# VHH binders against q924l1r178to360: the designs that were tried, part 2

Target 1, 183 residues: q924l1r178to360
Amino acid sequence: DFLDVYHGLRRRSHSEVITHLRRASTFVSHEKLRRQLTDLCTKVQSGTHPAAQDVLALRDCFSTYPLGFSQLQASQMRALSQAMLLTPYLPPPLLRQRLKSHTTVIHQLDRALAKLGIGQLTAQEVKSACYLRGLNSTHIADDRCRAWLGEWLHISCSLKEPELSLLLHNVVLLSTNYLETRR
Below, E stands for the ipSAE of ESMFold2; O stands for the ipSAE of OpenDDE; V2 stands for 0.75 times the mean of E and O plus 0.25 times the DockQ between their complexes.

## First folded at step 1 (VHH)

Design D7 (framework vhh_8fcz_2)
Fold by ESMFold2-Fast, scan of step 1:
Structure D7 (fold): chain B 183 residues (1-183), chain A 127 residues (1-127)
Amino acid sequence: as target 1 above (183 residues)
Amino acid sequence: QVQLVESGGGLVQPGGSLRLSCAASGFTFSDYYMNWVRQPPGKGLEWVSGISGSGDSTTYADSVEGRFTIIRDNDKKMVYLQMTSLKTEDTAVYYCARDESITIFGEVTDYYGMDVEGQGTQVTVSS
């Protein structure tokens, strides 16, 4: 039905985002960060779910050139909008402002959620929170959704405002291979 | 080389009118959605208006709705912004931008977004 259609659109956007990240890695000046970004993208494309520590190790790539909010290409912003289930058919400046605003709101909500404790959320609330953050949570068991939200909050709550482009890309990085059987 | 060249700005009194022009080259103009964006003194970029490749669909920021009109001429590879009832708040450098990226007086670059590098056209609304 329509949920399956949305899940299909989201999955297509994941491939586009990862391809852009791989291309962007060639512009990373710091050799260790360039290697780490390239390795993460290769593993994600191969079906590996990334560890939170490996995602966080890349934060500097996402606070400045080439992957800071002001440096994102229109095609990347459309793919990211699609992964967020937002309309991608807006002018690039408006896409950028909307993605930045939505990511900032999610970051603020994440700090509140961490303070509340994810154990206080109902199963439906956890699944909805995961879906809004990029996970196709409909057919994933409640305990696995809660574990995923914990991983998301660990990353989110570690990030500062200038690093929020990483949180936006985490919509794809943390969601693409969670409980997917690619092997 | 993709190139966009803006013109038509100037000094105008509140309530006045101006028509901005943008000449495009280096790409198939009719295939692309075109935008006008502006940067007021000391502020970031603000999206103003957009027009589809065919010219059939237009969109406007709430702040300019009913006062500005975006038009394109695909044969001449031009996009225009007709501005009426100008306010002091409309004072800004105005840039045209192709969908898929922002191009300002020069080349398309893979990581230009909110950065303004080109000339633009200055609009000053002052009594």
Scores: ipSAE 0.000, ipTM 0.128, lowest interface PAE 16.4, mean pLDDT 79

Design D8 (framework vhh_8ghr_2)
Fold by ESMFold2-Fast, scan of step 1:
Structure D8 (fold): chain B 183 residues (1-183), chain A 126 residues (1-126)
Amino acid sequence: as target 1 above (183 residues)
Amino acid sequence: EVQLVESGGGLVQPGGSLRLSCAASGFTFSSSYAIGWVRRAPGKGEELVARIYPSGGSTSYADSVKGRFTISADISKNTAYLQMNSLRVEDTAVYYCAKDQWLEYYDFSGEYFDYWGQGTLVTVSS
């Protein structure tokens, strides 16, 4: 069915994004950040859902070389576009501009949503918000989706404009291993 | 200070009904909090029974109570309720009203509920 096709596309993109992050970690000059990024990639590849705090600790890697928007390679941008369910079949400058614009819009919406409060959303609204942000929310309970959206907003609302490459990569990092658990 | 005051417990026969109330102070239901009911039976651990996000109206229930219990919230009264129908002996427990701090992303504190009340005892016996 059509939904399974989109979920398959997202799953395939996840491994590629994480592989690119792991390769990029070798170019991080700051020793502590390099270790933290490598550790996060290892845990995510092994099936662990990362804590929002651990993702946010990496923000400096995503504002400059190697993972700032201007440093992203075409292959990285194609994989990220697939994770966002956007066409990857654009020239690299247009991929970059679209990913920047899309991420900026999400960041602005996140500020408004934070001001409104996530408890104000209906079950349908919270699932849709999560799907837009990279979670395959269709078969996840609405309270788990609301919890995930809380994690997303904690990261998003802490980020400044130069750090938004992290928010883009969070589409994969926060979504890849989010499983059903008792809360 | 956050305070939650539970009331409405008592002795009831199997098949009976009770409505528990949770009056909240020190915070408002219009914020991004989940309110839940957690029970603890003698000799057993705590079980999350029902959860509501008051401003959004979203609810969830433990399998053991689905179809029998209904959680609701009155935002204007800052009060949450647990309507318990078709009560069973195994529903005997102290029931606590809890605020879920995990959903306060501005005050994120992990996957837990804070209990600020002393609970209300529900005894189901013949």
Scores: ipSAE 0.000, ipTM 0.184, lowest interface PAE 15.0, mean pLDDT 80

Design D9 (framework vhh_nb_b201; at its last look DockQ between E and O 0.19; V2 from the best seeds 0.00; counts 0 for: pae O 8.2 > 2, grease 30.5 > 24.2, SAP .798 > .668, placed apart)
Fold by OpenDDE, look of step 2:
Structure D9 (fold): chain B 183 residues (1-183), chain A 125 residues (1-125)
Amino acid sequence: as target 1 above (183 residues)
Amino acid sequence: QVQLQESGGGLVQAGGSLRLSCAASGFTFSDYAMGWYRQAPGKEREFVATITSGGSTYYADSVKGRFTISRDNAKNTVYLQMNSLKPEDTAVYYCAKEYDFWSGYYTDYYYMDVWGQGTQVTVSS
């Protein structure tokens, strides 16, 4: 399945994205946020699917240096681009613009989708929505896809515009270990 | 099979112009974004320009205002018009095909998957 192949391309960037997050954590000024970010990275790297509350707890961390959208390093933006199946070969300003635009669109769609209700979507639409957001939903049961999408929407709709870097990273955080938890 | 072949490279003086062509075959040309990249000696390959299937164009800052990417779908060809060339533009120029990982309901994704053999562009001082 070509979607599996493409997801393989995305997955190659997941470890790099998390590595960048872990490195970035050393520059987080607030001790609590630094610890929470480190813990989240550890969980994801250990094969644990993070809880939505743990992700949302880091919203302030992703609105300022070093993980704010405007402050992301080129290498991280390339990795994140790959995670979203976008070309990583653009210059950094274009990478940033493309990522920001893409994330903003998803965020807007999420709000609309939340208003509409996941129950109004067909199974295929749910799978497509999940895949767009980083999950390899191709072979995942409909109820699990709907659950994942619900979790995504909960996070997304809780975020404000300055925090959208978190949503960008969530394509990796929420997709890496779903249904593959190794606790 | 998908194949890309560049042409039009050569030696030109600074301030001069060149027009590169890339002939594509083996796929529905009009459905895909096309791009140009370049690699100078001892440097990494870098983005130059891209044109989407819909005709939207993107340029590297270093070539913006000097280079123009265009396409002729009837000829399955993408072009790179290079004006006001500089010595730092010296490189092997590669044509590339972008494929959409996702062309569905919400957004389109582009990624490079096929490359030509390249054409040498040399700009003398």
Scores: ipSAE 0.013, ipTM 0.272, lowest interface PAE 8.2, mean pLDDT 88
Fold by ESMFold2, look of step 2:
Structure D9 (fold): chain B 183 residues (1-183), chain A 125 residues (1-125)
Amino acid sequence: as target 1 above (183 residues)
Amino acid sequence: QVQLQESGGGLVQAGGSLRLSCAASGFTFSDYAMGWYRQAPGKEREFVATITSGGSTYYADSVKGRFTISRDNAKNTVYLQMNSLKPEDTAVYYCAKEYDFWSGYYTDYYYMDVWGQGTQVTVSS
């Protein structure tokens, strides 16, 4: 039950991250992007798993204002740290540095993994890769973990360095409503 | 697998001293940064001190000059020497293993910070 305690912490952070995204939508001046961000937040809050194109449509909001790494507020960074199972209790500059470093490394690993192919990973390696990226993969079947990781890589490999705040938020967006099954 | 066991907490008078210990197992201790954090009732957990694998130390402003973090890699133990204690230092103190991509181990397979159970420090006025 070691990981189950951390699963609880992660799940509690999901709602807070989505709440921050919805609040940030009021600062998006471009009407289409504002509506798309609001719609995505509503979709996730209602229990629906988002499509990759819904996530990628928002990349400009996460490149600079209002949701770029430099724009994230302390409470938002604390919630994102919890979703990554990293301490949320560091001073804000250290939270920002750690989240940015962690996300950058994941992005580098994603490019390498996409070239290698998910099929080259063992079942345990797939579950660990999913867990790193925000999915509580312990009780999810291997084929579903591989499908999820494929969705993740599609999003990740479409993003450029300035857009990586979206990849960080994808830890929550892609994980919150993914179906868990037990075998 | 990773285990962190804090000890050394207790009741102490303001101005006094206390030494906390955190015994670690289940990972290559010398490869990781270790931290101390604290949580007072009704407050969020906050950073106290961290020590890198190389021995560099960092402190919260509120404890700088009064607290000293150290490590003994031979004993797999991190310490927090707390001097000139104040009532506002009253809290549960937690030891943490801080995750680092550049150091790998079995339990790091899940890529997360790991916490101890905490030890109570009470500073009476």
Scores: ipSAE 0.113, ipTM 0.566, lowest interface PAE 5.1, mean pLDDT 86
Fold by ESMFold2-Fast, scan of step 1:
Structure D9 (fold): chain B 183 residues (1-183), chain A 125 residues (1-125)
Amino acid sequence: as target 1 above (183 residues)
Amino acid sequence: QVQLQESGGGLVQAGGSLRLSCAASGFTFSDYAMGWYRQAPGKEREFVATITSGGSTYYADSVKGRFTISRDNAKNTVYLQMNSLKPEDTAVYYCAKEYDFWSGYYTDYYYMDVWGQGTQVTVSS
């Protein structure tokens, strides 16, 4: 099945993205942010699903050095592309442009979706929306997908345009340990 | 069912030219970016060129100025015109249907790149 293949690729990319985040923590000069990023990485690596507030606390790391879009290395962008089910075989400038554009479109769609209200979506629509945003939603109950989408929208709709690198990384952070996705 | 079928490959001498074609079916062709990639024996797949749904083109540095990507939406076909071919261009060339964030068109489940079967290009010295 194609879904099984893509679920495997996403799981591999999750580990790589978290490893990159852990390494980036060594370059965070602000003690509070360094501690928060390290704590989040430790929780995610130990199998804990992060709270939206813990993710949002890191927003400044993702609007500038070390994890802003312009600071992302080729290996980081390849792992993030795989998490979004996009080809990692583009040159680094095109990878960066595509990731930035894709994340911007998702952010715009999220604002519209929040205005519509997730309660208006069918079970199929909720699962599709979650899959697009990084969750392997195929075998997760629709009520839990709806709850996850609520967590995603809370984070997404709180972010400003310069902070969208965090939304890109949220494809991994919010998806890695969510309920039945570990099966 | 998405299908991509490449053609136009063959044997050519260095300095020669070839035109590759990729016929697409099973999706709304005009809504997607289309790309060309290549893979030489024992090497990873390498980007060659892409054309967005809006017609913007992007090329790998190794082919820029020698290769031209184009599309014909009426025929559901993407082309790669290859000029001034070098032995280093020898590879299997793959057509790809790409997720196209520039088009504003998105499908819910299969938000991912799809590859064709490939066509062999051999450039002799």
Scores: ipSAE 0.031, ipTM 0.479, lowest interface PAE 6.7, mean pLDDT 83
ESMFold2 (binder alone), look of step 2: mean pLDDT 82; pTM 0.828

Design H1 (framework vhh_nb_b201)
Fold by ESMFold2-Fast, scan of step 1:
Structure H1 (fold): chain B 183 residues (1-183), chain A 125 residues (1-125)
Amino acid sequence: as target 1 above (183 residues)
Amino acid sequence: QVQLQESGGGLVQAGGSLRLSCAASGSTFSSYDMGWYRQAPGKEREFVATITSGGSTYYADSVKGRFTISRDNAKNTVYLQMNSLKPEDTAVYYCAAGSPEELYELLSQGDFDYWGQGTQVTVSS
């Protein structure tokens, strides 16, 4: 029962985060990055699972205005907290600090997971790792969860510390359209 | 529409304990963030503790480890358990309620929509 409630909260938060991203795209001054961000949001909203390279192409938008950690609005941080299954009911400075700290820890763990190799994880460990990173993994087959974690790690391990706002948004971008079965 | 009424204040010696209660009337209690503030004679109102609608708690540095805020949504009541009281804790204690959206901007300012009338706490040395 609790899983159904949490999965419902995550699904609702996905739409909110993508709406915030689309709104933020209007403030991206660099024409090519603005176009790439807008295109990604459109594809995700229409049901497309994004390619890692398309997500990584946006890294500069997430290290400075408008989508760097210091520029995130309270409503966006609340939606992101819900996507991570964290309480959204904190003052904005504490929301920002918690999201930044949580994302940094995940980034550090991701580097360790990449060194270990995801093939070494049990089915339960893979599902738990995916769940922590934004995927509602309970009813997704082990091989699909392992493939998803591979996509996550490819993005995560390519990012530098100032770009971790992108990793935070990846909780939504990589999870929204990932299905229970093969497409 | 929320009306707040504090109780449980009184005179206590240093090192003692008091438990304050704030009873709320209204059908929206569970959706509100609740806070405790205090005002000592000749001083501005200061933050003491808050508990969000989701159950997260925050405390002023001066009360951390001594005070505990809690809520009972079934009774529409928020509590402040005050232990190891000091003369410096002497003040009128106020209960406050605010919506989640407003709390984000108002927490540092202490400007909630709804305030109680206050209850006096006096700690003798």
Scores: ipSAE 0.000, ipTM 0.088, lowest interface PAE 20.3, mean pLDDT 81

Design H10 (framework vhh_5c3l_4)
Fold by ESMFold2-Fast, scan of step 1:
Structure H10 (fold): chain B 183 residues (1-183), chain A 126 residues (1-126)
Amino acid sequence: as target 1 above (183 residues)
Amino acid sequence: QVQLQESGGGLVQPGGSLRLSCAASGFTFDYYAMSWVRQAPGKGLEVVSDISSSGGYTTYADSVKGRFTISRDNAKNTLYLQMNSLKPEDTAVYYCAKESPDLYTFLEESGYFDYRGPGTQVTVSS
């Protein structure tokens, strides 16, 4: 089943992205932000689903060095592409452009979804929206997918364009530990 | 017409080695990432290895890391999989597959791969 293949690719990419985030945290000059990023990575690696406010607290790390779009390393961009089910097999400038363009489209769609209201989506539409945003939604109940999409939209709609690297990384951060029985 | 043709499979004893080849035709080979995918009897598909269009980037499933090596020769339109330290659990039909290039293609075609070959049988037994 191709879904098992995609889920396996995503799970491998999640570990790689979080490892890169943890390493990048050592280059965050702001002491409080460095601690918050390190703590979030540790909690996610230990199986904790992060709160939206804890993710949003990191926004400044993702608009400048080291985690802004222009500072992302090729290996990190390849892992993020795999998490989004996009080809990782492009030169680094094209990987960056592809990830930036795709994340911008998702951000614009998110504003439209928030305006429409997620209650207007069918179960299948909710599961598809979650899958596109990084959640392996196939075996997760539709009400839990709808709740997850709400958490995603809360983060997404709070972000400005220079901060969209955080939305890209949220593909991993919000998806890695989300189960039907939420923590 | 796009064609992928695998070869090099066969019966081998545990600890042995095999090299699989995939001859590609009907498309611009050096434009596309390629994969080796396997299916054991009664099980689903497993992607064992991927390689970028240039050959500069490769990935491996945890089950084969350190034992398998993927490579390609774009001048010959050929993909390879060098399999070392083979185990009985490596017994499967191995398929050469052309990657879907993006999320749009994935969503429309409902598959990660546009094409795959007919497969080559690898049996690890003694």
Scores: ipSAE 0.000, ipTM 0.157, lowest interface PAE 14.1, mean pLDDT 82

Design H11 (framework vhh_8fcz_2)
Fold by ESMFold2-Fast, scan of step 1:
Structure H11 (fold): chain B 183 residues (1-183), chain A 126 residues (1-126)
Amino acid sequence: as target 1 above (183 residues)
Amino acid sequence: QVQLVESGGGLVQPGGSLRLSCAASGFTFSDYYMNWVRQPPGKGLEWVSGISWSGGSTTYADSVEGRFTIIRDNDKKMVYLQMTSLKTEDTAVYYCATSPSEWEELFYSSGAFDIEGQGTQVTVSS
């Protein structure tokens, strides 16, 4: 059905986004950051779920060239749109604007969720929040969804406006290898 | 093992300033988030501020935003809290703590941190 189709599209887009990140790493002039980015991409591709601190260590790569919003290539923006379940069939300037707008809204909602506390959310609300942020929460236990949302909020609430390209890529980085507890 | 030693507290008048220090040892300081938490008289622990392992990211509780600044020095294994425009409501024992294992606890504002040090007392009164 449509949900299964969208999950299939998301999986394919994840591979494309990680491939773009790996290629972009060759343009990172800071040796330590370049190494950290390539290491993260390799681990994610091999099935490892990244720690929030390892993701946040890369924030400078996502504020400026090569991975800031203004530097994202059309193919990368199309893959990110698919990962967020948004249509990729827009001209590149409109893709960039929509991705920035959508990410800004998520960032604002994240601040509100952090203030509310995720313990106040029902199981259904937690699963929906995770799904909106890129996790296929359908077969994941409620407590694991809450833990994932906590990791997401930790990263999101640490980021400033110029760094939101990292939050956008987190749709892929944090969701690709997260544990499914229901078969 | 993990050792955290807070210092720099004291008695100040409302509107005054203090700088708190936390000296860390027994772990790889530069790999950990650091937090300041406080316990007002007769109340539970309250999260105040946090700083990433690199110092590139800081967060603050609404009650202290714009008045407090958290800083770290990885070479010296120190974290600091620069407090300005102090209010009587800021009176508390202040502790530094590494990030909890569960990130959601930070954002509940529940103050459920494992405290290692004795803390440093801040009293704001005339």
Scores: ipSAE 0.000, ipTM 0.100, lowest interface PAE 20.1, mean pLDDT 79

Design H12 (framework vhh_7yz9_2)
Fold by ESMFold2-Fast, scan of step 1:
Structure H12 (fold): chain B 183 residues (1-183), chain A 125 residues (1-125)
Amino acid sequence: as target 1 above (183 residues)
Amino acid sequence: QWQLVESGGGLVQAGGSLRLSCTASGFTFDYYAMGWYRQTAGNEREWVAFISSGGSTTYADSVKGRFTISRDNAKNTVYLQMNSLKPEDTAVYYCAAGESPLDYFEELTSSYDYWGQGTPVTVSS
């Protein structure tokens, strides 16, 4: 069906994003961060769901070269757009602007959600919030979606504006292996 | 806005040398594989040399042993050192940048996202 088509497109983009991250890791000058990023990519590719603290430990890689917003290449931005279910058929400057704007809006909404408390959301609202943030939430139980949204908000609310490239990549990193997500 | 700016072309005598340079701006140079192509009148562009993001090099048989491709990531520049030039090397030389590994025989991996304007090289007698 229609939903299966979207889930297929999103999952195919995940592999491409992780490949780009693995490639980018070789350009991280700080040895400890380079090793941590490489290890995270290896774990994710092997089917492991990453811990929020391990993702947050990489924040400096995503505010400067090579993974800051201004350093993202066209193919990386196309894959990230597909992961967010946005059209990849824009020129690179417009892809970058759209990804930055979308990520900034999500970050602002996340601060509001944290203030409200995720316990205030209905099951349907939690599933919708997760879907918008990259999780194929349709057949995942609401309590598990709520837990995932909590992990997302912990990461999101810890990030500063220059670090939002990490939040964008988190669409893939936090979603790929959560609860045996389908192909 | 991306740019590839080529320089170093010109007229040389057979047996001479030229060094071509191509400076990139507007994209993350270090991630891109870089290549040199050439085109003669009435013919399609032909591959000359590739250098991967990691520095691995590959050459066309016609130039192997005479040409050397190299890159300087600090300067966002790729070079083609051309030695022992022959009249048949006369062509317009283009640099190109691709996000995928460059392999002109592999459809799945070959991609050039950016091209330079070309620089002419003429080798006399």
Scores: ipSAE 0.000, ipTM 0.092, lowest interface PAE 19.4, mean pLDDT 80

